# Designs tried in a protein design chat: VH-VL binders against Nucleoside-triphosphatase THEP1. Part 25

Target 1, 177 residues: Nucleoside-triphosphatase THEP1, of Natranaerobius thermophilus (b2a6v4)
Amino acid sequence: MTESNILLTGKPGIGKTTVIKRTVELLSCSSTGFYTREIKRGDPRVGFEIISLQTGERLPLAHTDFTTAEDRVGKYGVKAENLLGFLKEINEAMTSNKPQCLVIDEIGKMEFFTPGFHETVDKAFQSSYPLLATIMKKSHKFCDYLKNRGDTDVIEVTENNRDDLPEKLAKRIEEQL
Key: E = the ipSAE of ESMFold2; O = the ipSAE of OpenDDE; V2 = 0.75 times the mean of E and O plus 0.25 times the DockQ between their complexes.

## First folded at step 15 (VH-VL; framework fv_cixutumumab)

Design u1 (from r1 with heavy chain L110Y; at its last look DockQ between E and O 0.91; V2 from the best seeds 0.87)
Fold by ESMFold2, look of step 15:
Structure u1 (fold): chain C 177 residues (1-177), chain A 121 residues (1-121), chain B 108 residues (1-108)
Amino acid sequence: as target 1 above (177 residues)
Amino acid sequence: EVQLVQSGAEVKKPGSSVKVSCKASGYTFSNYAISWVRQAPGQGLEWMGGIIPIFGTANYAQKFQGRVTITADKSTSTAYMELSSLRSEDTAVYYCARLKYTWEGWYFDYWGKGTTVTVSS
Amino acid sequence: SSELTQDPAVSVALGQTVRITCQGDSLRNYYATWYQQKPGQAPILVIYGKNNRPSGIPDRFSGSSSGNTASLTITGAQAEDEADYYCNSRDSSGNHVVFGGGTKLTVL
């Protein structure tokens, strides 16, 4: 239980979400949480959507078309309310007796606008459930705290290790359960 | 235009309970955290607890756990704080406040005017 | 809360600089937020996050933090700055909101 929290970092586009998805596919236990995917209109990226690992539900989190949104990251408006249901799912899982892995992709600027996100992340890191998450590189007091926790292993995803990580992470997660 | 309108002042006897209401307007009530903060005469601010109505579960400061109940009625956009087993030390102004989240931090962006609760016999 | 400690009172001469300090272990992990409160009024936000100042708050207000300490600095203090100032953050669990005991600022 000492290092039950795994945080993936790395350059945009290096494959962090792919590592998450491949790891989850190898797990025999259930996985609860979400991952992110780009929304493209032709070639340009125009937004980001969130996808539930348990239900497959998908909702846009941020988009250039959200022009009236008060919460913004650069040119993207953020619909913070769209993450609320996913956070509820994670919080309910943490009161479950079933073996499972919690997944949060990503602990990043857009997600911090959602009420309860900060608290849900804190609870997940403090829980006994394995946690597999990605985290932004930007300096942020809370993110730096998470990276420095004694029960947390920060792994930079690189071209050299990304193909090997899913099997290693899945084995480690299942040994914790 | 966000507004938080609280119920009126109350005078209570020790051992009784009080229930203060906070009616919200001008935003999607279910999607925002609302907290209760009190301030005794001449004293500082004290967070009692809060709720995100869509989650339905309240979060309480340890000092008040077991004595406070915070609820939300989504159909009326109203939050409630009920404090039981009142003591004279519970005499205070009770505020409801909306908690705003950002990636840069969080803060109370709107406050009710406060409800004075006086506990005396 | 006992988790966040502020001096009860501080004085500053008109036009001078003052720092209001807040100490607590949780400030290593969570930003402080600062509120101004005048008698009979609800608190007003003055600084949040690293050093974010809401629209309408004068640029003489700034925030900083290092280790377990957060500070609110007022450069060129004015008479209308006389108020109580509260720091606000999270407890060690991150799930509870906590306030410091408040600092009464007197502008001389």
Scores: ipSAE 0.830, ipTM 0.906, lowest interface PAE 0.6, mean pLDDT 92
Fold by OpenDDE, look of step 15:
Structure u1 (fold): chain C 177 residues (1-177), chain A 121 residues (1-121), chain B 108 residues (1-108)
Amino acid sequence: as target 1 above (177 residues)
Amino acid sequence: EVQLVQSGAEVKKPGSSVKVSCKASGYTFSNYAISWVRQAPGQGLEWMGGIIPIFGTANYAQKFQGRVTITADKSTSTAYMELSSLRSEDTAVYYCARLKYTWEGWYFDYWGKGTTVTVSS
Amino acid sequence: SSELTQDPAVSVALGQTVRITCQGDSLRNYYATWYQQKPGQAPILVIYGKNNRPSGIPDRFSGSSSGNTASLTITGAQAEDEADYYCNSRDSSGNHVVFGGGTKLTVL
């Protein structure tokens, strides 16, 4: 079968992460990777945390309180080192020869400060494992390259399709296993 | 006050191996990638490979695959590059360099002073 | 497809503008980084990303990219700019770092 990678795009808050989580829950195989969740202090968004699909470990990736962080995205300080362990998990999984789905939520500005991130992303796309990832809509040389890969489907998540996507994506991924 | 301090010059025979060290200070060693880049006399820069200490495994240029080993000791904040089966063509200055990752690519922001390795009969 | 190519040598008159170009298929997918190297010294970062200068690099240095090319431009070359310049990026796989062959810049 032809290998395919799935990239989800969409406006912030549209529910891309929800689609990923629900898709993962429907898979018969294990999923390796991470997803991102907003950190809120009351109403305003104050940061982002990453959560491991394997272990459930959660760490802050970016936060307004990270005032001394060298790396910054807007109002957020980035602790890129917090993503290293998660990337290690993905890299180890890719060499395990275990049937699994790779998940990267998301391919964005904050993640690119982490050593080995783009290499891990490239390896994931080039691997024989199904890949389900989210990616920023904003134009970027590397992101645009990923979106334009011949082995990659780019799906825009909207209010109209987000509820049906998990089952559709799960089916597609299962067919790749 | 980031510093990369490399080991001293080496003179080696063909067929032998050399191991160069790079001690890092002034930053969190485990959080940054270290690469090795060499430069033969009068020639250009050549990337050999790199390692992210937390990962524990290195990436290598195809040219050196199987002949170079890059390691990192987190307890001493030291990276190592071992090159085996040395040839005269391996005579060069070997640099270690810290690789910084950003949204707009990457760059080597700090370099060691280089280690001269001479391979001669 | 995984290599970066540069002209081996270029010249520029004092106060004039010179552009050093790097070409490679991987530059379509990845940004280039530029380094300056003088005899007996380690390379020094001068430009990275779209057009970022680290602190300490004069603003006469700038970067640009188009298609499979990246360029370093020195607007108003100074005598101290005489050096070798190397472009740097990833190969087509994205898993390896590659350097251009270097360009020797002579300031006349």
Scores: ipSAE 0.881, ipTM 0.940, lowest interface PAE 0.5, mean pLDDT 95
ESMFold2 (binder alone), look of step 15: mean pLDDT 92; pTM 0.937

Design u2 (from u1 with heavy chain A33T; at its last look DockQ between E and O 0.91; V2 from the best seeds 0.00; counts 0 for: sugar tag NYT H31)
Fold by OpenDDE, look of step 15:
Structure u2 (fold): chain C 177 residues (1-177), chain A 121 residues (1-121), chain B 108 residues (1-108)
Amino acid sequence: as target 1 above (177 residues)
Amino acid sequence: EVQLVQSGAEVKKPGSSVKVSCKASGYTFSNYTISWVRQAPGQGLEWMGGIIPIFGTANYAQKFQGRVTITADKSTSTAYMELSSLRSEDTAVYYCARLKYTWEGWYFDYWGKGTTVTVSS
Amino acid sequence: SSELTQDPAVSVALGQTVRITCQGDSLRNYYATWYQQKPGQAPILVIYGKNNRPSGIPDRFSGSSSGNTASLTITGAQAEDEADYYCNSRDSSGNHVVFGGGTKLTVL
């Protein structure tokens, strides 16, 4: 059996999201899911927003200005409710029987506050759809479980491979369709 | 303050169905999972299923698949659990509970007081 | 589907330490949550994650995990700690919630 799930890991800022975006652009099929983009106020990073690959909808997930947020990751307040719609899209896509690639950027701490996130991720990994996701590098029980799955290929994104990865990943995903 | 108020006790005949309600208040209903957990007399806790109101679809334990229906009404912030084809073994206290997700685990932080359902001929 | 197993009953002398253990394959992949339940009452959250206590839970309660096991430890058991304790997690698929069979703790 070949790996049907691809997990990208790497240091912050290495370009994991860029690899995801470029890979998606190369695919002949549609992609369902979301990617994450940093929010900057001038120079410093002040938050993170999530963008739907389907609709282009953009919502903040975490921000330093979310001072009243119950959920927090470091200096960031998390609005977990903002991810719910995106998870709904993924769940609906998995029941659509349409050829597609599922994309989750990122499987990380901020996303874990959202109801249904763990379930959605597990379903995505267990589905017959190609999955392309990024995952935090730091050790975490659930993340480590995902990384160690027999049907999952974990790829470390580096300066040496990030430019070539999109073509390689697109070919692999296309072969699964 | 968060509150989960459940409907009153039920007495049912075998083969009938029961629908228990759970009205939530004190938080944004749509943003949290509501789960149903039952406990037969002298027995342990048993998860039945749960729903994220914004999703509109529920997850169910395999044991109850096809016999239980969990729904949520966002307009009234009320979750429902309907169990059909009742049998004596379904006699139990049924709890609704709010499930909180975190990056380090999840937990039921608020529970209803429970609804006693008695199935007898 | 996977299950969580607990000893049905344990006892501890007043002021002593007791550990209640939960075992299951899914615990390798997911954190456990612990609940305390007294007769006629709904369960109460006592421990979640690696070792998190919610507000109002005494610091004598602690959690730990190893391999396919999770444990709730009460260091310096008090009379009011006599209750049933349930572990909780996901099953192996991650799609379902599961509870252990519960452990009745008697404080002697």
Scores: ipSAE 0.832, ipTM 0.924, lowest interface PAE 0.6, mean pLDDT 95
Fold by ESMFold2, look of step 15:
Structure u2 (fold): chain C 177 residues (1-177), chain A 121 residues (1-121), chain B 108 residues (1-108)
Amino acid sequence: as target 1 above (177 residues)
Amino acid sequence: EVQLVQSGAEVKKPGSSVKVSCKASGYTFSNYTISWVRQAPGQGLEWMGGIIPIFGTANYAQKFQGRVTITADKSTSTAYMELSSLRSEDTAVYYCARLKYTWEGWYFDYWGKGTTVTVSS
Amino acid sequence: SSELTQDPAVSVALGQTVRITCQGDSLRNYYATWYQQKPGQAPILVIYGKNNRPSGIPDRFSGSSSGNTASLTITGAQAEDEADYYCNSRDSSGNHVVFGGGTKLTVL
């Protein structure tokens, strides 16, 4: 009866990644996947890095310094190959029997450039593992499909609910496992 | 310059197997999907399957499941497609193609020249 | 037949507008990609995503999609547009690539 897929949406900077990290910290089971962090050089944001929840490995995904990258989102060049190893970890986890929560932060423009990302996301949503993900607000055919799935709960993160969500989500995920 | 160089034409008997190679150059082979697409004479395009070499696991069209094996050798930057239990209707040009992902979609950005496989008795 | 259905053939008078359609349930969830193929050649990309036209493709080519249908429109068809056109997308699982059966365009 529990919707196994939880999608967090909301304004940029509202705290979606913080909700993900706090939820994962409350879980007693393993978490497999990745989250993103901004990269700053002084005050301005100059890029984004990805961090594996399983291994702690971090790599830049997008950066203003990637001036020769053909894949771009605004001022940021995207090194799509840097996400490949993290996708491999998620795919391997989905063939294991270990209790775990899958985490994808974010299903967004930059991640879509990576070979296998669409397929990995599709498999994760179709799997029996709890999935905690963030997703961009913008209209996009594949993202709209994910948001409309009957097994998926879309939660907008707001200033009013972000502090309460981690405990609620962790309890819900633990009950599913 | 990205290139996909395929092995030469093959003539086969029904019931046998064929293995076609696709040697990649000009990019990091492990990081991109290589797909196999065939086209019988006068017919349309048909996806057979694909592999992202760094993942190591191939994905197959349902029609070919059990008859096709797709592999990648990272040390030689070469993908392979082997089709078993050949029939006359397997006579086709077999292409390898590299898949490019973008924000709003995906497409095959580089194609091999094709390998003609003829199955005749 | 495939998961993606195209009319086998269509004709258009030189300079007129033609629409080539592709229908399939998976098009509700996944974008379509369109290829042009001339005899003896590998396919050439003409449209991907919502309506993205790669460099070198004439602006008379455009794409659209709604529900389970994707369309390729050629406004002001030219003789060199005579070719086979294939739509391309994912199956219902999202893990398999599928092609439509192709549409032969004849420019009269």
Scores: ipSAE 0.794, ipTM 0.892, lowest interface PAE 0.8, mean pLDDT 91
ESMFold2 (binder alone), look of step 15: mean pLDDT 92; pTM 0.932

Design u3 (from u1 with light chain T33H; at its last look DockQ between E and O 0.86; V2 from the best seeds 0.78)
Fold by ESMFold2, look of step 15:
Structure u3 (fold): chain C 177 residues (1-177), chain A 121 residues (1-121), chain B 108 residues (1-108)
Amino acid sequence: as target 1 above (177 residues)
Amino acid sequence: EVQLVQSGAEVKKPGSSVKVSCKASGYTFSNYAISWVRQAPGQGLEWMGGIIPIFGTANYAQKFQGRVTITADKSTSTAYMELSSLRSEDTAVYYCARLKYTWEGWYFDYWGKGTTVTVSS
Amino acid sequence: SSELTQDPAVSVALGQTVRITCQGDSLRNYYAHWYQQKPGQAPILVIYGKNNRPSGIPDRFSGSSSGNTASLTITGAQAEDEADYYCNSRDSSGNHVVFGGGTKLTVL
């Protein structure tokens, strides 16, 4: 019933997705949204997949094998259409009245190619649902706006705090519900 | 090649409705946003609303809320804009346009040629 | 007209530099994009985001922004640059598209 947005930042590989997943595991309420995982072939990262928190559905979002993809970030081709169903889940959740936590991992370059993504993010930040999200560090006008919102706590994940954050965030989210 | 082909010009009486079509080709229609933008003679561009067909719901500018209906037919790859209770002030060219999303911006990359709607008695 | 404001007309001498501005509070949070429109034609994109030119747009076109203002600059204006120019962005909610009122550029 209150607006409180938690936005995680930090260097690549510091454990932002792990913090999200552990936080969600501690929640009594349902969680709707998605998180990302690296796809590796041996040591080198070759792509990213998105996983629904509600259904467990997995789809590749970006991959080096997508060599003919029109949308690209560096060496990765982006299949922006693969995020559309996940955005639909989040939008539908925002019209329910059930206690839940919205999760968006990550607000990043690849996700911005998906039609409706930034609008869904805007609505989620403006909603009364707890929101737990990660965001790219790169300077970007819309991302800077999100980080500067008065209803948003930006928390840098570090080696010193990452193990303690899940309990603290879960308690805070539960108090909001 | 992405194409947006609009229906032909229309002449309407005040109080009636008009429905303009926009047939898309050259891309996966259901997965991309289409907007409607109008331009009255000698005036600027005015966004009316848009739809992402896979979501099935439309987003409308406040000015047109309640008078405009935007729909999409995925089976024919066609978007529609219907404007009701027409007035002479609704005389304009009506464009459909595809909204492109990137991490560098959200802009209209393809436009239809426009459909002229004239409202007169 | 209240969300994005442009001057209705601007003139530039052939070969000179002109700046077309777009003002609105939402431009602090959302990039502006710029379209050129010639009579009887649909608009075409000339600048998007921070300062990106689509393929085929001459490098005399550039974009910038500061605070609540975005600008389109044409350096070394040519006769074919004579057109109407529109900025577009998002409203304060982020969910609606908005256009400025347009600027008619006359190349003298």
Scores: ipSAE 0.805, ipTM 0.893, lowest interface PAE 0.7, mean pLDDT 91
Fold by OpenDDE, look of step 15:
Structure u3 (fold): chain C 177 residues (1-177), chain A 121 residues (1-121), chain B 108 residues (1-108)
Amino acid sequence: as target 1 above (177 residues)
Amino acid sequence: EVQLVQSGAEVKKPGSSVKVSCKASGYTFSNYAISWVRQAPGQGLEWMGGIIPIFGTANYAQKFQGRVTITADKSTSTAYMELSSLRSEDTAVYYCARLKYTWEGWYFDYWGKGTTVTVSS
Amino acid sequence: SSELTQDPAVSVALGQTVRITCQGDSLRNYYAHWYQQKPGQAPILVIYGKNNRPSGIPDRFSGSSSGNTASLTITGAQAEDEADYYCNSRDSSGNHVVFGGGTKLTVL
């Protein structure tokens, strides 16, 4: 039995998001979900924004300027409500019966503050759709659970494999469609 | 200050339905889930289901599936729980509670004072 | 299909330490949270996550977890700590919320 879910892990900045973006570009089917991009003010990273693969809409998820945010991860205030629309998009797509690849970048602390995120992730993993996601490397009960699923392949992105991964992943995903 | 204000006590006949309301204030209603938890006399807490207002869809415990309906009105910041085909075993205090989502899971950080529903012939 | 189990009752002497344990398969994958409930009152969150206390909760309350168990510890029990304590978590499916059966704590 071939794993239907692919989880990318790796150290920060290794290029996980790049691997996802390039993989998505190689797919013949549509991709539904979002990826995360760093927000920089000059050199320092000051936040993170999420971008829809469907619409291209981008919204800040976390930022150092979100000083009044109730939810925080390190120096970043988290605006969890900004992820809600993206989750709705994924959930609607899962009921569309359209061949597609689901993409979640990233399964991490910042995203967990959003109501429905855990449920959406679980549904995605349990769905018949190919899932390509990134996940935090740090140990976490839920994340570790996902990584240890029998239907999930966990791939560590490194300098040695990141350039070749997109074609390999695209091929695997295409075979699941 | 976060507050969850529930509707008053209900006395119902078997076979009827009851609808309990929970008005939320002191926070952005759409950013948090509302759950319903009941407690029969002398018994423990029992999760019934919950709703994320922005999503508009509710999750239910298997035990209540098909008999409970949870809704949310964003315009009034009010959540509702309707339980049909009432039985004597449904006599309980019904709580609404705000479900907080974090990377350490879901927990109920604020609770209503409860609504007593009595089902009797 | 998933459940959390607690001892129905425990006792602790005033000023002593007591541990209330919650057990369930879902606790392997999800954190447990703890609520205190006194007669005629709504539950109050006392511990959430790994070991977080909401504001207003005394520091004598602490949480821990191991394997398929989670524990609430009261170090230096006070008379006002006499109450029912419930653990809570996600079920094994991850889609629902479950409560333990509750533990009645008596302070002697």
Scores: ipSAE 0.713, ipTM 0.892, lowest interface PAE 0.6, mean pLDDT 94
ESMFold2 (binder alone), look of step 15: mean pLDDT 93; pTM 0.948

Design u4 (from u1 with heavy chain I54L; at its last look DockQ between E and O 0.91; V2 from the best seeds 0.87)
Fold by OpenDDE, look of step 15:
Structure u4 (fold): chain C 177 residues (1-177), chain A 121 residues (1-121), chain B 108 residues (1-108)
Amino acid sequence: as target 1 above (177 residues)
Amino acid sequence: EVQLVQSGAEVKKPGSSVKVSCKASGYTFSNYAISWVRQAPGQGLEWMGGIIPLFGTANYAQKFQGRVTITADKSTSTAYMELSSLRSEDTAVYYCARLKYTWEGWYFDYWGKGTTVTVSS
Amino acid sequence: SSELTQDPAVSVALGQTVRITCQGDSLRNYYATWYQQKPGQAPILVIYGKNNRPSGIPDRFSGSSSGNTASLTITGAQAEDEADYYCNSRDSSGNHVVFGGGTKLTVL
């Protein structure tokens, strides 16, 4: 079978992460990678945390309280070092020769401050493992390159398809295993 | 106050190996990638490889694959580059450099002063 | 496909504008970084990303990109700008760092 990578796009809050989580739950194989969750203080979003699919470890990646952070995205200070361990997990998994699905949520501005991130992303796309990832809609040289890869399907998550996507994606990924 | 302090000049025979060190200070060593770049006399810059200390494994240019070993000691904040089977063509200044990652690409923002390695019979 | 190419030498008169261009297939996918190097010194970062200058770099330095090319432009060249300039990026795989061959800039 031809290998394919799956990129999910969509407006913020549309439920891309939910689609990924539900898809992962349907897979018979293990999933390696991370997903991102918003941090809220009451109503306003104040940051983002990353969660390991393997270990369940959660660390803040960006936060309004990270006022001394060198790297910034808008109002958020970024602790890029907090993503390093998660990237290490992905890189180790890719050399394990274990059937698995790689998950990267998301390919965005905050993550690119982490050493080895784009290399890890490139390796994941070039690997023989199924890849399920989210990516920013905003145009960017590297992101656009990924979206335009011949081995990559880009799916826009919407209110109309988000509920059905997990089953469809799980089936596609299973066929690649 | 970021500094990359490299070991001193080396004179080596063909076929031998050389190990150059790069001690980093002024920042969190484990949070940044370190690369090695060499420059032969009158020639351009040539990337050899790099390492993210936390990862423990390095990436290498294809030209040096199997002949270069890059390591990092987090306890001493020191990166190392060992080049074996030295040839006269390996005579060059070897730099270590810190690689910064951003949304708009990457850059080497701090460089060591370079280590001159001379390979001669 | 994984290499970056530059003209080996260019000249510019004092106060004039010069553009140094870097070409490579990987530049379609990755941004270029530019370094200045003077004899006996380590390279110095001058431009990265779309058009970012680090602190201490004069605003006469600017960067641009188009297709498989990236360019460093010096608007109003000064005598101290005489140096070698190297472009830098990733190869086609994205896993390796590559440098251009360098461009020697002479200020007349």
Scores: ipSAE 0.882, ipTM 0.940, lowest interface PAE 0.5, mean pLDDT 95
Fold by ESMFold2, look of step 15:
Structure u4 (fold): chain C 177 residues (1-177), chain A 121 residues (1-121), chain B 108 residues (1-108)
Amino acid sequence: as target 1 above (177 residues)
Amino acid sequence: EVQLVQSGAEVKKPGSSVKVSCKASGYTFSNYAISWVRQAPGQGLEWMGGIIPLFGTANYAQKFQGRVTITADKSTSTAYMELSSLRSEDTAVYYCARLKYTWEGWYFDYWGKGTTVTVSS
Amino acid sequence: SSELTQDPAVSVALGQTVRITCQGDSLRNYYATWYQQKPGQAPILVIYGKNNRPSGIPDRFSGSSSGNTASLTITGAQAEDEADYYCNSRDSSGNHVVFGGGTKLTVL
C-alpha cells in the first residue's frame, strides 16, 4: 500500500486515544501494541499508564510520584523499563506472518526513553503491516521524518472528525489486510 | 555507580576466534542496550553491533554480519562479543558501551576500558 | 550506504572558532552525537541531540544541524581541545549505529 502507516495528531485531550480504541474495536483482525491513558488524582493529571491491546496488562509509564527516576519529562518521572515488554510483543508480531494491525499510542517524549523504541517504530513503519499510531506535535528530527514519509498519512484529529474517523480508519485498515 | 568491566587483553592467530566479556554493574542489565565498538590502531571508531538483553536478539553492523556473535547472560549481567575468522586487520581495542536513550537523542553514556586484541602470526 | 563523512583533519588558531562537519543522508532523519577522544582514552560525550551539552563540557562547545549536515562548533578554542572528534548517528534503516571517520583537531 502507498500509505500503510496512519499517524494521528491533534491537541492534547482531543480524543486521539479514543479514536485508536474505537478503531481497534471495529477491526476483525487482531491488534498488537499499546495505548496510553492519563492517571488522575482527583482533577490533576499525575501520570500516564500504558495498556496492552492483546492482554489488557497495564503498567505506569510516567508519574509525578517517580521522584527518583533517572528519566524525566517535566514533573513526571519515566519508568522506561515498563514499556520493554510491549516493544518485545510488537517486534515478535512483525516476524510472525500473522495478519494484524500494529498500534503505537504514543510516539512521544516518554516512550523515547525506552531502549529499542525508536528502532521498533522504524521497523513498524518499514513493515508491510498496517500501522495506526499517534505522534507528538513537538518538532523532533525523527518524528518529522516519520510525518514526511511518502507511505504515511498524517491525520489531525479534531472535534469535527473524531466521531467519524474510527469507521473510516477501520475500513481502510481492513482493506490493507 | 554504573560500571562495565571487560576481560583482559588477547593475542590471537589468524583464523581463530576471540570472545570478549563485559560485566555490567550498578543498573538493571536486562533493560539497557549494550554495544560493541572497536578501534584499530590509529583508526576511527567502528560500531560492531549491540543487544538489549531482555529482547535476547542481537543487531549487527553489515560489515560484521556472519563473523560476530553478541550475546547476553542475564544471570551474570555479562555481555559477550565473539569475532571469528580473525585477520590481522581485526587487531584493535574492543569497547563495550551502554547506549542511553532520551527523547532528544541517543548516546553512549558509559564505556568499558577496552580490551586489546592483537592478531598476528 | 549510510556512512558519515568527516574531514580527516582541521586546524584552528588558539582562541579562534572552528567548525567540524559531518555529512550523511541519514542525518536528515536522525540526530547526531559528538564524541571527543584523546590518545589512549575512551571517547567522551560532548554534544547530543539538537544542542545538548552534558554537565562538565565547556559552553564553548555547541552543535547544530541542517539538511544532511551536522556540525560541532568550538568557540575560543583552547589547547586542551586538541583531540579527535567523531560524529555518531544511525544508518538509513535507523537500526544500526554509525560513526563518522573522525576529525583530528589541531590547535595552533
Scores: ipSAE 0.825, ipTM 0.906, lowest interface PAE 0.6, mean pLDDT 92
ESMFold2 (binder alone), look of step 15: mean pLDDT 92; pTM 0.939

